# Ledger of designs, part 1: VHH binders against Probable F-box protein At1g14315

All scores and structures are predictions.

Target 1, 278 residues: Probable F-box protein At1g14315, of Arabidopsis thaliana (Mouse-ear cress) (q9m9t0)
Amino acid sequence: MQLLPHDTVEDILERVPVKSLLRFKSACKQWKLTIESQYFQAKQLICSAGGKDLNLVLVSEVPKRYHIYQLFHNSCDGLVCLFDYQTLNNIVYNPATRWHRRFPVSSTNTWRYINPSSPYRINTSSSRGHALYVDGSLYWLTGKKEIKVLALDLHTETFQVISKAPFAEADHRNIITRSLNNRLCLSVSKPLQQMIIWSFNSENKTWEQIYSIVNRSVTQSLPVAILEKNKLLCCPRSNSRQLMIYDIKTKSVDSVSIGTYRCGDSVFCYFESLISIL
Below, numbering starts at 1 at the first letter of every chain, in headers, positions and changes, except where a header shows other numbers; Kabat numbers aren't used for antibody chains.
ipSAE, averaged over its two directions, is called F for ESMFold2-Fast, E for ESMFold2 and O for OpenDDE. V2 adds 0.75 times the mean of E and O to 0.25 times the DockQ between the complexes of E and O.
Where letters were taken out, [cut] stands.
Atom coordinates printed by the task and the answers are left out, and those that the model quotes come from them; centres of patches stay.

## First folded at step 9 (VHH)

Design s13 (from p4 with F101S T107V; framework vhh_7mjh_2)
Fold by ESMFold2-Fast, scan of step 9:
Structure s13 (fold): chain B 278 residues (1-278), chain A 122 residues (1-122)
Amino acid sequence: as target 1 above (278 residues)
Amino acid sequence: EVQLVESGGGLVQPGGSLRLSCAASGFTFSSYWMSWVRQAPGKGLEWIGRIYTSGSTSYNPSLKSLVTISRDNSKNTLYLQMNSLRAEDTATYYCARGDYSELSEPVYFDYWGQGTTVTVSS
């Protein structure tokens, strides 16, 4: 059975705007009238940088106790993945149905494969080095001496060191793990205001460098989504009411307003593809 | 180099008490925050509490009345005192090193022990 750490967890998650969006999706006329007003502004801003595909980016402020690190939106389910700093548990919640589940972790014998001289790290201080859920597995960056990708397959409960990070980095504070369009990615900050983004291919277990960015503003931001091959959506780490769109081809940055919402370490960006109504 | 070794686990009756120890070596123990974390079979990790370099403590509110964390810097040892044990307290208990005062909230751990198993029998 699942242990619910706090009765307030559901109360907190109930206040996430994605719940309202998912509930209105089933009410055809009200869905159009209520969501399209906000969606129209979001689409206008995103479509100036992206293709014809309809995408919605939502930004929500969350309590500091919980870290929302990933959102999934499928035709029948919207899932919120969060980390509880007090219980050190990964929690999956469906805000539309109030469904709740913690992910099981492998037996204590899995820890015996980690040499006492090799650190196992749970870093909850920021998006740097936190666990990510991708395609049924949890991924971490481990170690100070040698940066490795640690994977836990939640279906088989198998622990593995998948691969070394495809870079030499002296300071772990310059490395951020991100889920970009449902892909495991590493963002690495380099000298001279350079950011390199690597994408992990889970099928062949290889890394591909997908972006090399030289820009003062972008290197101080959190990557959120890939809109087109030449454009990256970023959330500034400041308490900004602006998202940034970086065009890698022109090396230009456009700012887009998110209304009354704010970016920062206590907020997250939700990326959702909407079904075409045409 | 860095090593954390838990001990003191075993079989205990419901309502009983147990004291766990964690022997630290390979670093300046007195300079680091230390924590206890547990994992029941097939379940996720549950943070129990933390002790600062000052000796002050912070606990999981769900467990605060049931546990006490202490340290002896002269012996490089961390302790977890548990009282009123229940069957649901059956778990492997880990000690973990919090990085020095350079870290901020939320919780950050860089080294873990291999764990000691506590079984609360019916």
Scores: ipSAE 0.000, ipTM 0.132, lowest interface PAE 19.0, mean pLDDT 59

Design s19 (from p4 with G98A; framework vhh_7mjh_2)
Fold by ESMFold2-Fast, scan of step 9:
Structure s19 (fold): chain B 278 residues (1-278), chain A 122 residues (1-122)
Amino acid sequence: as target 1 above (278 residues)
Amino acid sequence: EVQLVESGGGLVQPGGSLRLSCAASGFTFSSYWMSWVRQAPGKGLEWIGRIYTSGSTSYNPSLKSLVTISRDNSKNTLYLQMNSLRAEDTATYYCARADYFELSEPTYFDYWGQGTTVTVSS
């Protein structure tokens, strides 16, 4: 364990030269995402689910090197979060401005401190170096023995350790960070067909359990969006032309056709939802 | 198109041994982490263990002394060796492919086989 001088923080955040990696146009309050490059493909889909129209963004990677795990729209600009499997780096990319930064991740469990006077630290292991973007900040799981959530505000470049995750006694490898309807969420899976979803409440800085699911199909899927109080949209990790809707009240699973599109094409199939609230 | 086909299930006496196989096709088998999962009648899924691309293994602590997972990349085949079988080991056994870029495995699998049934009875 070694503290880094504050003036070397920028050495951790490097710009990556990217050639035609991803580009899109945003139309003010809505996504118009149609991108074609030799590296990525992205399409906007409108699907009907339970009598409501869902605005989904389907992203697939053409080469298997990168994984796109989040798309974020902020007014007329957008951000893309992706993971580079060759360098084990998280990359935040703005295709409108072509701004990008990477956050290095070591194949070893290496720890770095950002400020010598601060207790803040970044776990650079491949498992916990995967960052999630939510509302202007990047979030990591951190801690070697005790798992905590670390936040980096991208505008002020300040680090904050937020409330300890509610899963301290769970197997840490079963924990995935997700953005559901612009909320920071943790999905905690157990081998007994159980999946618990926790949402971070920024007002009181506590974790709230929003879903507790016992279902074989849902625990093998990626949560995509919250459609209604009792309905969760999930993407099967299988080669499927359908999404799943889990009704927590009735404990039933319905399917939604995505036409000719498929989950599992190439390496990954990733969905982001733009859903109107109420 | 990814396919996983389990075989080797059947009837076995208590204290006996059995080896299950999973034949994989439609992907580069040597590049993926693989797991075994079981489900007893009327009960939930129970993770048995996984094998990494390196050949290293990780097991459910409750089952570690009873099972061995191995792979043969030249045959695109995954194996589960079970010893000292008991009535409570009666279950449908599933072969599952892990998304090997997800270190939160074994609870998220992108492809599953249809399963093979093992019945332990006298």
Scores: ipSAE 0.000, ipTM 0.108, lowest interface PAE 18.3, mean pLDDT 61

Design s20 (from p4 with G98S; framework vhh_7mjh_2)
Fold by ESMFold2-Fast, scan of step 9:
Structure s20 (fold): chain B 278 residues (1-278), chain A 122 residues (1-122)
Amino acid sequence: as target 1 above (278 residues)
Amino acid sequence: EVQLVESGGGLVQPGGSLRLSCAASGFTFSSYWMSWVRQAPGKGLEWIGRIYTSGSTSYNPSLKSLVTISRDNSKNTLYLQMNSLRAEDTATYYCARSDYFELSEPTYFDYWGQGTTVTVSS
């Protein structure tokens, strides 16, 4: 019940999610100076891609302790999904409601939910596709020989295996989960410059192959958003300062500058009602 | 009904070692960061260190060489190992639960034990 010692203030700032730290910056000059020194910066960028305006969130200088793997935002709510390398916890934080939840992973590669413990193992390989938030649920890839999708409904706090992978057994290291236009997707990288994207249909619990791409640059990238039937926005894995727009019909690549920000795993796309997709 | 109960305090000679325990109940112990805090007679609270759910630790730089924090989740127990004790280490030692992702209130420890007293003297 005592306020914390002064020397713990800097520690606390390091642990706070990106959106919350930006709110503190406007309230306290000491917090602002601490954030700007070496912790991290986040900035919303509006850019025009394929004739549409997109809202992008760029996260730079993320503290090395945390990996932010998804930002979900709508007009009245938002979630930050991150992995804490020090505690080995998946953390989901809702800034609007002050809700948060930690999902610890055991040292035996067994994912544990606080109550009850889950028997399912999360794929803990180096990944940009940790837990993924879609429509009130968290999704993980699990298993090695038979890859499955594990879902956690955040409202009911229940687990279920919803589907098996829609392809022959492949190396799980070549499979990444992505949220594209608020749909759960799997990006599967194959040898010889091929990438296949599968979309999950939550109503009938089936997978649909939506893209099959043969292009050296695109297969080395992370899908960010679907702009039109034939246009895919991608983030190069090569630490680029440019996003790519791939036209599936013409097989051509165009570029969008993101200024001084780096691509990699730190680019997130979200839609607002202001953007007319149709 | 969250409860934290410290034990293992007592009289120790200068240069001696002591291990404190904290028994937790009424919550999922394995899901929380745990800290040790001490208060010397007539002084303010001094944070000693914390242990994360992974078992990783973070210490007060002034105390890091003298203490080790550990936990046993199967027993819902937190430990503080103290070595090379000095007269200035005489204090009441508290086990505390912490969570730094709640930003609606000033940051503080949400539950404390009743404390255990360590006296270092000859």
Scores: ipSAE 0.000, ipTM 0.097, lowest interface PAE 19.9, mean pLDDT 61

Design s21 (from p4 with D99E; framework vhh_7mjh_2)
Fold by ESMFold2-Fast, scan of step 9:
Structure s21 (fold): chain B 278 residues (1-278), chain A 122 residues (1-122)
Amino acid sequence: as target 1 above (278 residues)
Amino acid sequence: EVQLVESGGGLVQPGGSLRLSCAASGFTFSSYWMSWVRQAPGKGLEWIGRIYTSGSTSYNPSLKSLVTISRDNSKNTLYLQMNSLRAEDTATYYCARGEYFELSEPTYFDYWGQGTTVTVSS
């Protein structure tokens, strides 16, 4: 294989379907670097909270075709979760191991099949339609009248419906799946500046309500992590240049500058290590 | 072995007051943060408030003026005092133990009671 000049490779990769892009990422180091440059610009930040240093990775520049909704980062380039706006595919790949998984769609249906062998669908039309990676499994929300959590175990490649979501009246558009300290969580935004956070306990298969927050700024944000006793790190959904730290005990909000980077629906915050926080 | 048993629920008139109790057993009650949580029919769980091991409290701002949480460590009992009850306060009320960083283990609420039902109706 002959390597192309960097700018020519970038021009070509912008026009290629994502399934082909994932194949190209495994070809050589230059293609890997080009694909990563096309999808995002990542910055590692050290943030002090309560006298402890946090390792964060922020993604700032994302191409308009792709939405990066989760980075699982390690020294081997980790796992990347993408949504392709053109094909409406959820794509998960590990560029270091050449492993990739794609969840196919239909052009005619509001709901899409997760894969050709799965009877389950995900909503890609009126929600963010993305999978969440937690502890070796992918998770989705399914259904409109009755919202269920669907899991795919990546080691066994088996699907399982975990349980009904622990709420009866929430509009699915106000529900976001989050990974908080490697726990599957649901963030539910309600009128009156209220946000409820539910955590799934994988050992006893139950949902636990961990927070009910009433705060104008926090309820319009994405929860990122629990930093220490009673402190929640949040990324605003607006184009803010600040992260928020909410103290549940004092009900106060502190702000952390992220420099020239911005929070928002297209910007991802990631914790590299829980030990650095605890 | 850990048990939380709520009591004191029932039918109350609008504007009335009610005190709920939670009897704890099977653990060192004085060493844990305790919370009250409620669930109205057909709705999700709503956190009411928490009491720390020190006896200090933290409340859901929407409910702060209507409720008081207290504890008696000598009796292993948690209390919820509710005043000026409204039809919207009709719910099953649960006693719950812990929060994410109370223990080194990553758990939020590790034990719940069976709940006690409060119906506010005239």
Scores: ipSAE 0.000, ipTM 0.089, lowest interface PAE 23.4, mean pLDDT 62

Design s22 (from p4 with S54Y; framework vhh_7mjh_2)
Fold by ESMFold2-Fast, scan of step 9:
Structure s22 (fold): chain B 278 residues (1-278), chain A 122 residues (1-122)
Amino acid sequence: as target 1 above (278 residues)
Amino acid sequence: EVQLVESGGGLVQPGGSLRLSCAASGFTFSSYWMSWVRQAPGKGLEWIGRIYTYGSTSYNPSLKSLVTISRDNSKNTLYLQMNSLRAEDTATYYCARGDYFELSEPTYFDYWGQGTTVTVSS
């Protein structure tokens, strides 16, 4: 049997602030306009377990042509980062302006390039995943034997390879790029059930280790958000219907039910504000 | 060394059916999700569908009524069953290995087969 958090998901949803819910509905109206043929449900969830409330967006994908891997909300206008399974392209879409850009561009030889101005090609075998949007830039993993981060500044259209990344792995399965609290992060799995999370400092272009976690359950999960300095919100890799909150200080794990939704595919941070004042 | 070898392609009449196979070697096949991808002459890559380690499937919505993906972990073999073939289904068909992150993002194809060609023609 499982011990549930003090407040259930249903109780939390019933207490969602009207102002936050109206902002969410305004932002989601245009997301649905573009992708509703593939996605028919979206819900706002406030998680109060962990001392602070944060906004999550849960999306049900039926049918699953697109994978939504990041939501960025700027006031009433949001950016949606999609992977198109039909064309194998990443898409960054702004519903308010109808701006979109497709990355990478597919090629017949299994290599991809981001655009004609890019000197870098994404290796199909190692970096054919999702591009991550953080603070006006897109980030990808490049290379197979020597994994590097490629950054594209959308304002200047300038490419940069982050060559001083803290990882040196031949196997990309051990490295996940994440946007945590609107910061570019890398989650690196190491032997002996260790996970290290690195955050990129854009000012000095260096990596800072923010977490080092030794825990069997957490090291096999996907980081979602930083709730506070000692707590990390994670999605288990087991397609669980529960989120995991890990307290680094006490080394304890708490769980939050996400109802009928499952971890991995349908849980996103609401980036306008990750904290709701109830 | 990881190897994926597709077979079963050839000339098929419109309305016909065809089963493709992909023989995997050099890795623990049962631990990976697998996909089928196709490329028509002069066109880009089109994802067909995915099968997870325990046998559940996800398909391109445009193709879900026409194809079935299955796997035999005891034989390290992936299958694609195609029915009601049309001229538009003429393509080179590839099997691809997913990475360990199939339950989380990002989803990558880290190895591809050489492809097998299907031509739908009278």
Scores: ipSAE 0.000, ipTM 0.139, lowest interface PAE 18.0, mean pLDDT 61

Design s23 (from p4 with S54R; framework vhh_7mjh_2)
Fold by ESMFold2-Fast, scan of step 9:
Structure s23 (fold): chain B 278 residues (1-278), chain A 122 residues (1-122)
Amino acid sequence: as target 1 above (278 residues)
Amino acid sequence: EVQLVESGGGLVQPGGSLRLSCAASGFTFSSYWMSWVRQAPGKGLEWIGRIYTRGSTSYNPSLKSLVTISRDNSKNTLYLQMNSLRAEDTATYYCARGDYFELSEPTYFDYWGQGTTVTVSS
């Protein structure tokens, strides 16, 4: 059984800090072929709003074994966050350097960096709640009754509760974690078609409300990026072929075509060219 | 002590449905997350999905439209409902106990059943 050998001490992988990406250049041949195969297809889309161009990545045709849940750029390195359904591992892969880091199926590895009395369970909902990478840390939501933000610092490999959510009694089903302009954000849907976006300031450890939106279409969407001149790029949760641009000042919505692609969790904001990923 | 026993496998026609059961004993079933995992002949293990203590579920997206996982804590039993079966669903299906965190460092499955074989053929 391949899953049982992954639970042995002999199969425990050493952790690699993000700063060491350039020193690790070997990925297994199966993993490399999967990422570089024609079954991993991505299209770079430039969205223009208010004279600013924003690079978006649309991902299609990923092998059924893997789930891509985040694409991001950190300095000169692009990273891909994947879940491997066969080995049950989270994988962070840098296609430019061919480096990868795997979080193995070992309970021994998990307990090492968290307090043994941690009261928090990670929310693993399939259409939201994926771990987000921001400024060298992974963030995710935990808890059902009292919602908190958990952080894993990839440099120090310390696991901690970063902050209590900036609201009381929110249903976790109405909360989405997003990276907007390289900042951790929470999008919270409220009754009467209101959506509030909170931004986390990692320097002073405080939450700031950056948007309060009342709009039928926008509250049913995923925020993708903050554009210049008061504009928010959003992806509808429906199978729409259009992204939405919400103007916070005029409270109006424009649409932008994404061709034959459908909206969903396959739209990512990417600051640099995707050439090195393919 | 701890035992997981799968049942319900067998021969089924393409397009058919099948319900698998897993009878748990030797531990407090209601306190644990449970998962289904399968292995096709000559292939690696493939995670199907998990069910939390109170019945909420998380699925492998490639299988979500085919399967439903449920549990009955009063009977210490886990279920896998499969619909629209295809030849490629031919596999041995395993019930597993353990905590698994998709969005963080994974933990291990500490106990597995013997498996039950499903063959989809005409």
Scores: ipSAE 0.000, ipTM 0.089, lowest interface PAE 22.3, mean pLDDT 61

Design s24 (from p4 with S56E; framework vhh_7mjh_2)
Fold by ESMFold2-Fast, scan of step 9:
Structure s24 (fold): chain B 278 residues (1-278), chain A 122 residues (1-122)
Amino acid sequence: as target 1 above (278 residues)
Amino acid sequence: EVQLVESGGGLVQPGGSLRLSCAASGFTFSSYWMSWVRQAPGKGLEWIGRIYTSGETSYNPSLKSLVTISRDNSKNTLYLQMNSLRAEDTATYYCARGDYFELSEPTYFDYWGQGTTVTVSS
């Protein structure tokens, strides 16, 4: 498509379906700059309390069939991770090359059909059936008597049971897998509005408890990112127009407005890659 | 020469039931996943469900209580049983081959039938 005046580009982007929007972003630097400069700058000013290495991208128009839960952006070629509500599948889509792969949630031996390209999820539904991508590997929870971490190394295509969860007798419904600052984490809800967050150390294959939070609002939310060492960015499980920042030291919650957007409107985070190649 | 031909559509009263058939030819039917998709007048495509080569099924959660998909590999035929039909079920119904085939388009089916029309009215 030919380049248009900036005001017209912004107006068009707000009315384009999500898949088309992401395709334009990957194919055209002008679209990318419009999304990341104009929309990101507005949202960064709202969410900048804490960290500057965290970019939030909000998409206003999301097809009801799909939920976007992850963007990988490496140069102009990005991967999009979608959940398809109609097929109940995870989809990895490359809008620049137009390839896609589907990952069924509820079929027997799903791991035998897994493509090495890697979805991960921020969805509010059960986390047990969905893979989480961290640092070249897919991770997910498995097992009913014991909760275990299953890993697929995408380069070697080998499966391993990496570690047992660091807690006993946990109801699977109370456990959510999360990627927090490119680390595999488990968020575990306990009685009396308590949430514990465990981080997986891939070097020594051990779990570390990084947060223990007693707060009614935070325990009813999804952790999104760790800002500064003492602040946790959370998205309420409702269609809220507010994100929450929980300060672990002061035990206080600040609300951050995301404008006319709601947490259900494809809120996702990616980290600035600041490694310069000269 | 892949061909899919739907049949069994027509007028049905609200609360009624209807069974659609899809006759497949030109390929080894038993080796492929099959799906049903519908399109209501003036609306987009809506996936109904799929059936695997094993005979196991997966459905759109919004429709799961209302539909059953089955197949008869000896007759190369796919079926869609619909119960408790409502006016909003008025649509053209398509059978389609595949669902997890990698495509360069945002569609995942490689062949579609001509469609059969179901009208739900009193």
Scores: ipSAE 0.000, ipTM 0.102, lowest interface PAE 20.7, mean pLDDT 60

Design s25 (from p4 with S56Y; framework vhh_7mjh_2)
Fold by ESMFold2-Fast, scan of step 9:
Structure s25 (fold): chain B 278 residues (1-278), chain A 122 residues (1-122)
Amino acid sequence: as target 1 above (278 residues)
Amino acid sequence: EVQLVESGGGLVQPGGSLRLSCAASGFTFSSYWMSWVRQAPGKGLEWIGRIYTSGYTSYNPSLKSLVTISRDNSKNTLYLQMNSLRAEDTATYYCARGDYFELSEPTYFDYWGQGTTVTVSS
């Protein structure tokens, strides 16, 4: 199987509403060739939000064996975090170096262990066992009543419990780990349409509450990026064809069409392109 | 330094069985996934299967009924058991550390052995 060809501007435009204010910019060629392999398709969109252009990467998995759940970019070469539904493995892949590592699951219950062997169980309810990559480390939630953050340093292969979660009594099913603007964050859904976002300070190992949002649509979404003027970009978990921009100051929500793509597919903020735009 | 050395290849009659070995050194063998890959003369690489640190195995569906992968962590050795060999199984067999991310992409393995040749002929 050959890699899929890069989409033309005309092909991309056909997938976006005619009245959309979205503009298109091509991804890094090496990265596009990797993610347009037989397992992945990717498209770039530029959205204007809060006076700044934001570069988005939309990813679809073909075939549906692999799921991309995180992209991390550094100098157009990045890490891709995948889940293999056939083997139930987490995979971290570097397309520039062809390096990859798999993290197999040794249990089918609510708690799983990872390899290399950890004395800590990972919480599969909040992350489905998916590791979050930030700054050379993988992160999971661990613990039952006292939820803790477990880190694996990829260079040293050393496990460390780095912090207790700031909401020890919260229902673990309502907690999701997210990477927002290269920060480790936790999104916590609470009753009455409330979502709280906590950011981890790696220097003093403390949590900071950065958002408290009361909005039905936002609480049913995944945070993607923090935009200028304190606007939050969100992707609904459902089969929606709309991204959401939440304004923390005015507490209002705008929608952005992503054409034929669904928010249930992988949607990422392409940080390298965002920096390059400015 | 990391080294993988395959052995056990040779001439086998059709319908016969053969067990290949891969001796690993220079790393903590028990901590790594291992794979077998083969290449028939004049053809591309074909992934055979993988074995996890737990001993769980995953195979190429076209080869699942013909091969068994196992490991002995006390001997730092990986094995490939082959049964009911046919002429089409004639190939160089490689031991590799890691796994295929894509079926046809060999550069996803970080270390390879030099291979051992299996010839199935009467």
Scores: ipSAE 0.000, ipTM 0.134, lowest interface PAE 13.0, mean pLDDT 65

Design s26 (from p4 with S58D; framework vhh_7mjh_2)
Fold by ESMFold2-Fast, scan of step 9:
Structure s26 (fold): chain B 278 residues (1-278), chain A 122 residues (1-122)
Amino acid sequence: as target 1 above (278 residues)
Amino acid sequence: EVQLVESGGGLVQPGGSLRLSCAASGFTFSSYWMSWVRQAPGKGLEWIGRIYTSGSTDYNPSLKSLVTISRDNSKNTLYLQMNSLRAEDTATYYCARGDYFELSEPTYFDYWGQGTTVTVSS
């Protein structure tokens, strides 16, 4: 007689013990809306890394239609960046306000969002097609051999080429855009197990080389956060159940267990509790 | 017996507005996601949007500026508000129980209404 509720994140939350529900409520009100979303499953975990407490978000499952490629937190904001395979659109979603915005790409690989269409061409290959949110703006890598950084101000909805990458003729397969402690960064992999991380200084509109790392394990990983001036948190691309902390001065690697997860796109760190320490 | 019955279709002038209703019976309406889907003459099915049990909505990006989906759980009724209608919006509109239509995967709609026809013409 009674029809079962839709078997979703909402149904899962109904089955969680009261003590766990109170923990979820107190952790972050933005994440309550995220985990109550019926688009995907996410878990919040508090763990220790290098003697500091980190708030982590582990994405355990997403529907086949969507790909989560960024989870950003700054102050009271939390953004989820999705790619919709059905419509070929990038979606920026704010769970706290339930605001979302879609950025369509034409069949000719020419970006169109505003009528008349944008004059800028965005490469839709997976490493360049995804937008990165930093400090009120979305950023893309554009161009093929001459890499440029394209910005969209979300408040004014205006496009600007903010800077050419700080290197010429870089292979786009070796360049990844990252948000590290709310800074736009480029991670560049080079031959002989070398990784260089460049940070964009939004005040001076210049690029700064912040790390040069020679280490086999770290150069095959994704940078996640800067924990201290000399410590970098990284996620291995090997589907490891461990995060790595690399100490640039001692050139040592420590591991942090966070349970089971997918490396790369499915592990996100929420560092509000750690930002005050740095 | 699960039943979905659409109403509110008809002839409307370009630029006009129209509100469709879907009366649900035979199940606990408040416990289900609901969707609207349309089919223009000679075309395939086009997913319009869904409404969650929470009342939150998600829309097909190509149609988002045109439509609003809402529900009244006390009346077991689903609504589709359409504004700024164009000739291209001429279609049969269907109420469906369950998740959105997924083209690359099996559909998650287990019950459909009979449809209501909207004609946009001057």
Scores: ipSAE 0.000, ipTM 0.082, lowest interface PAE 24.1, mean pLDDT 61

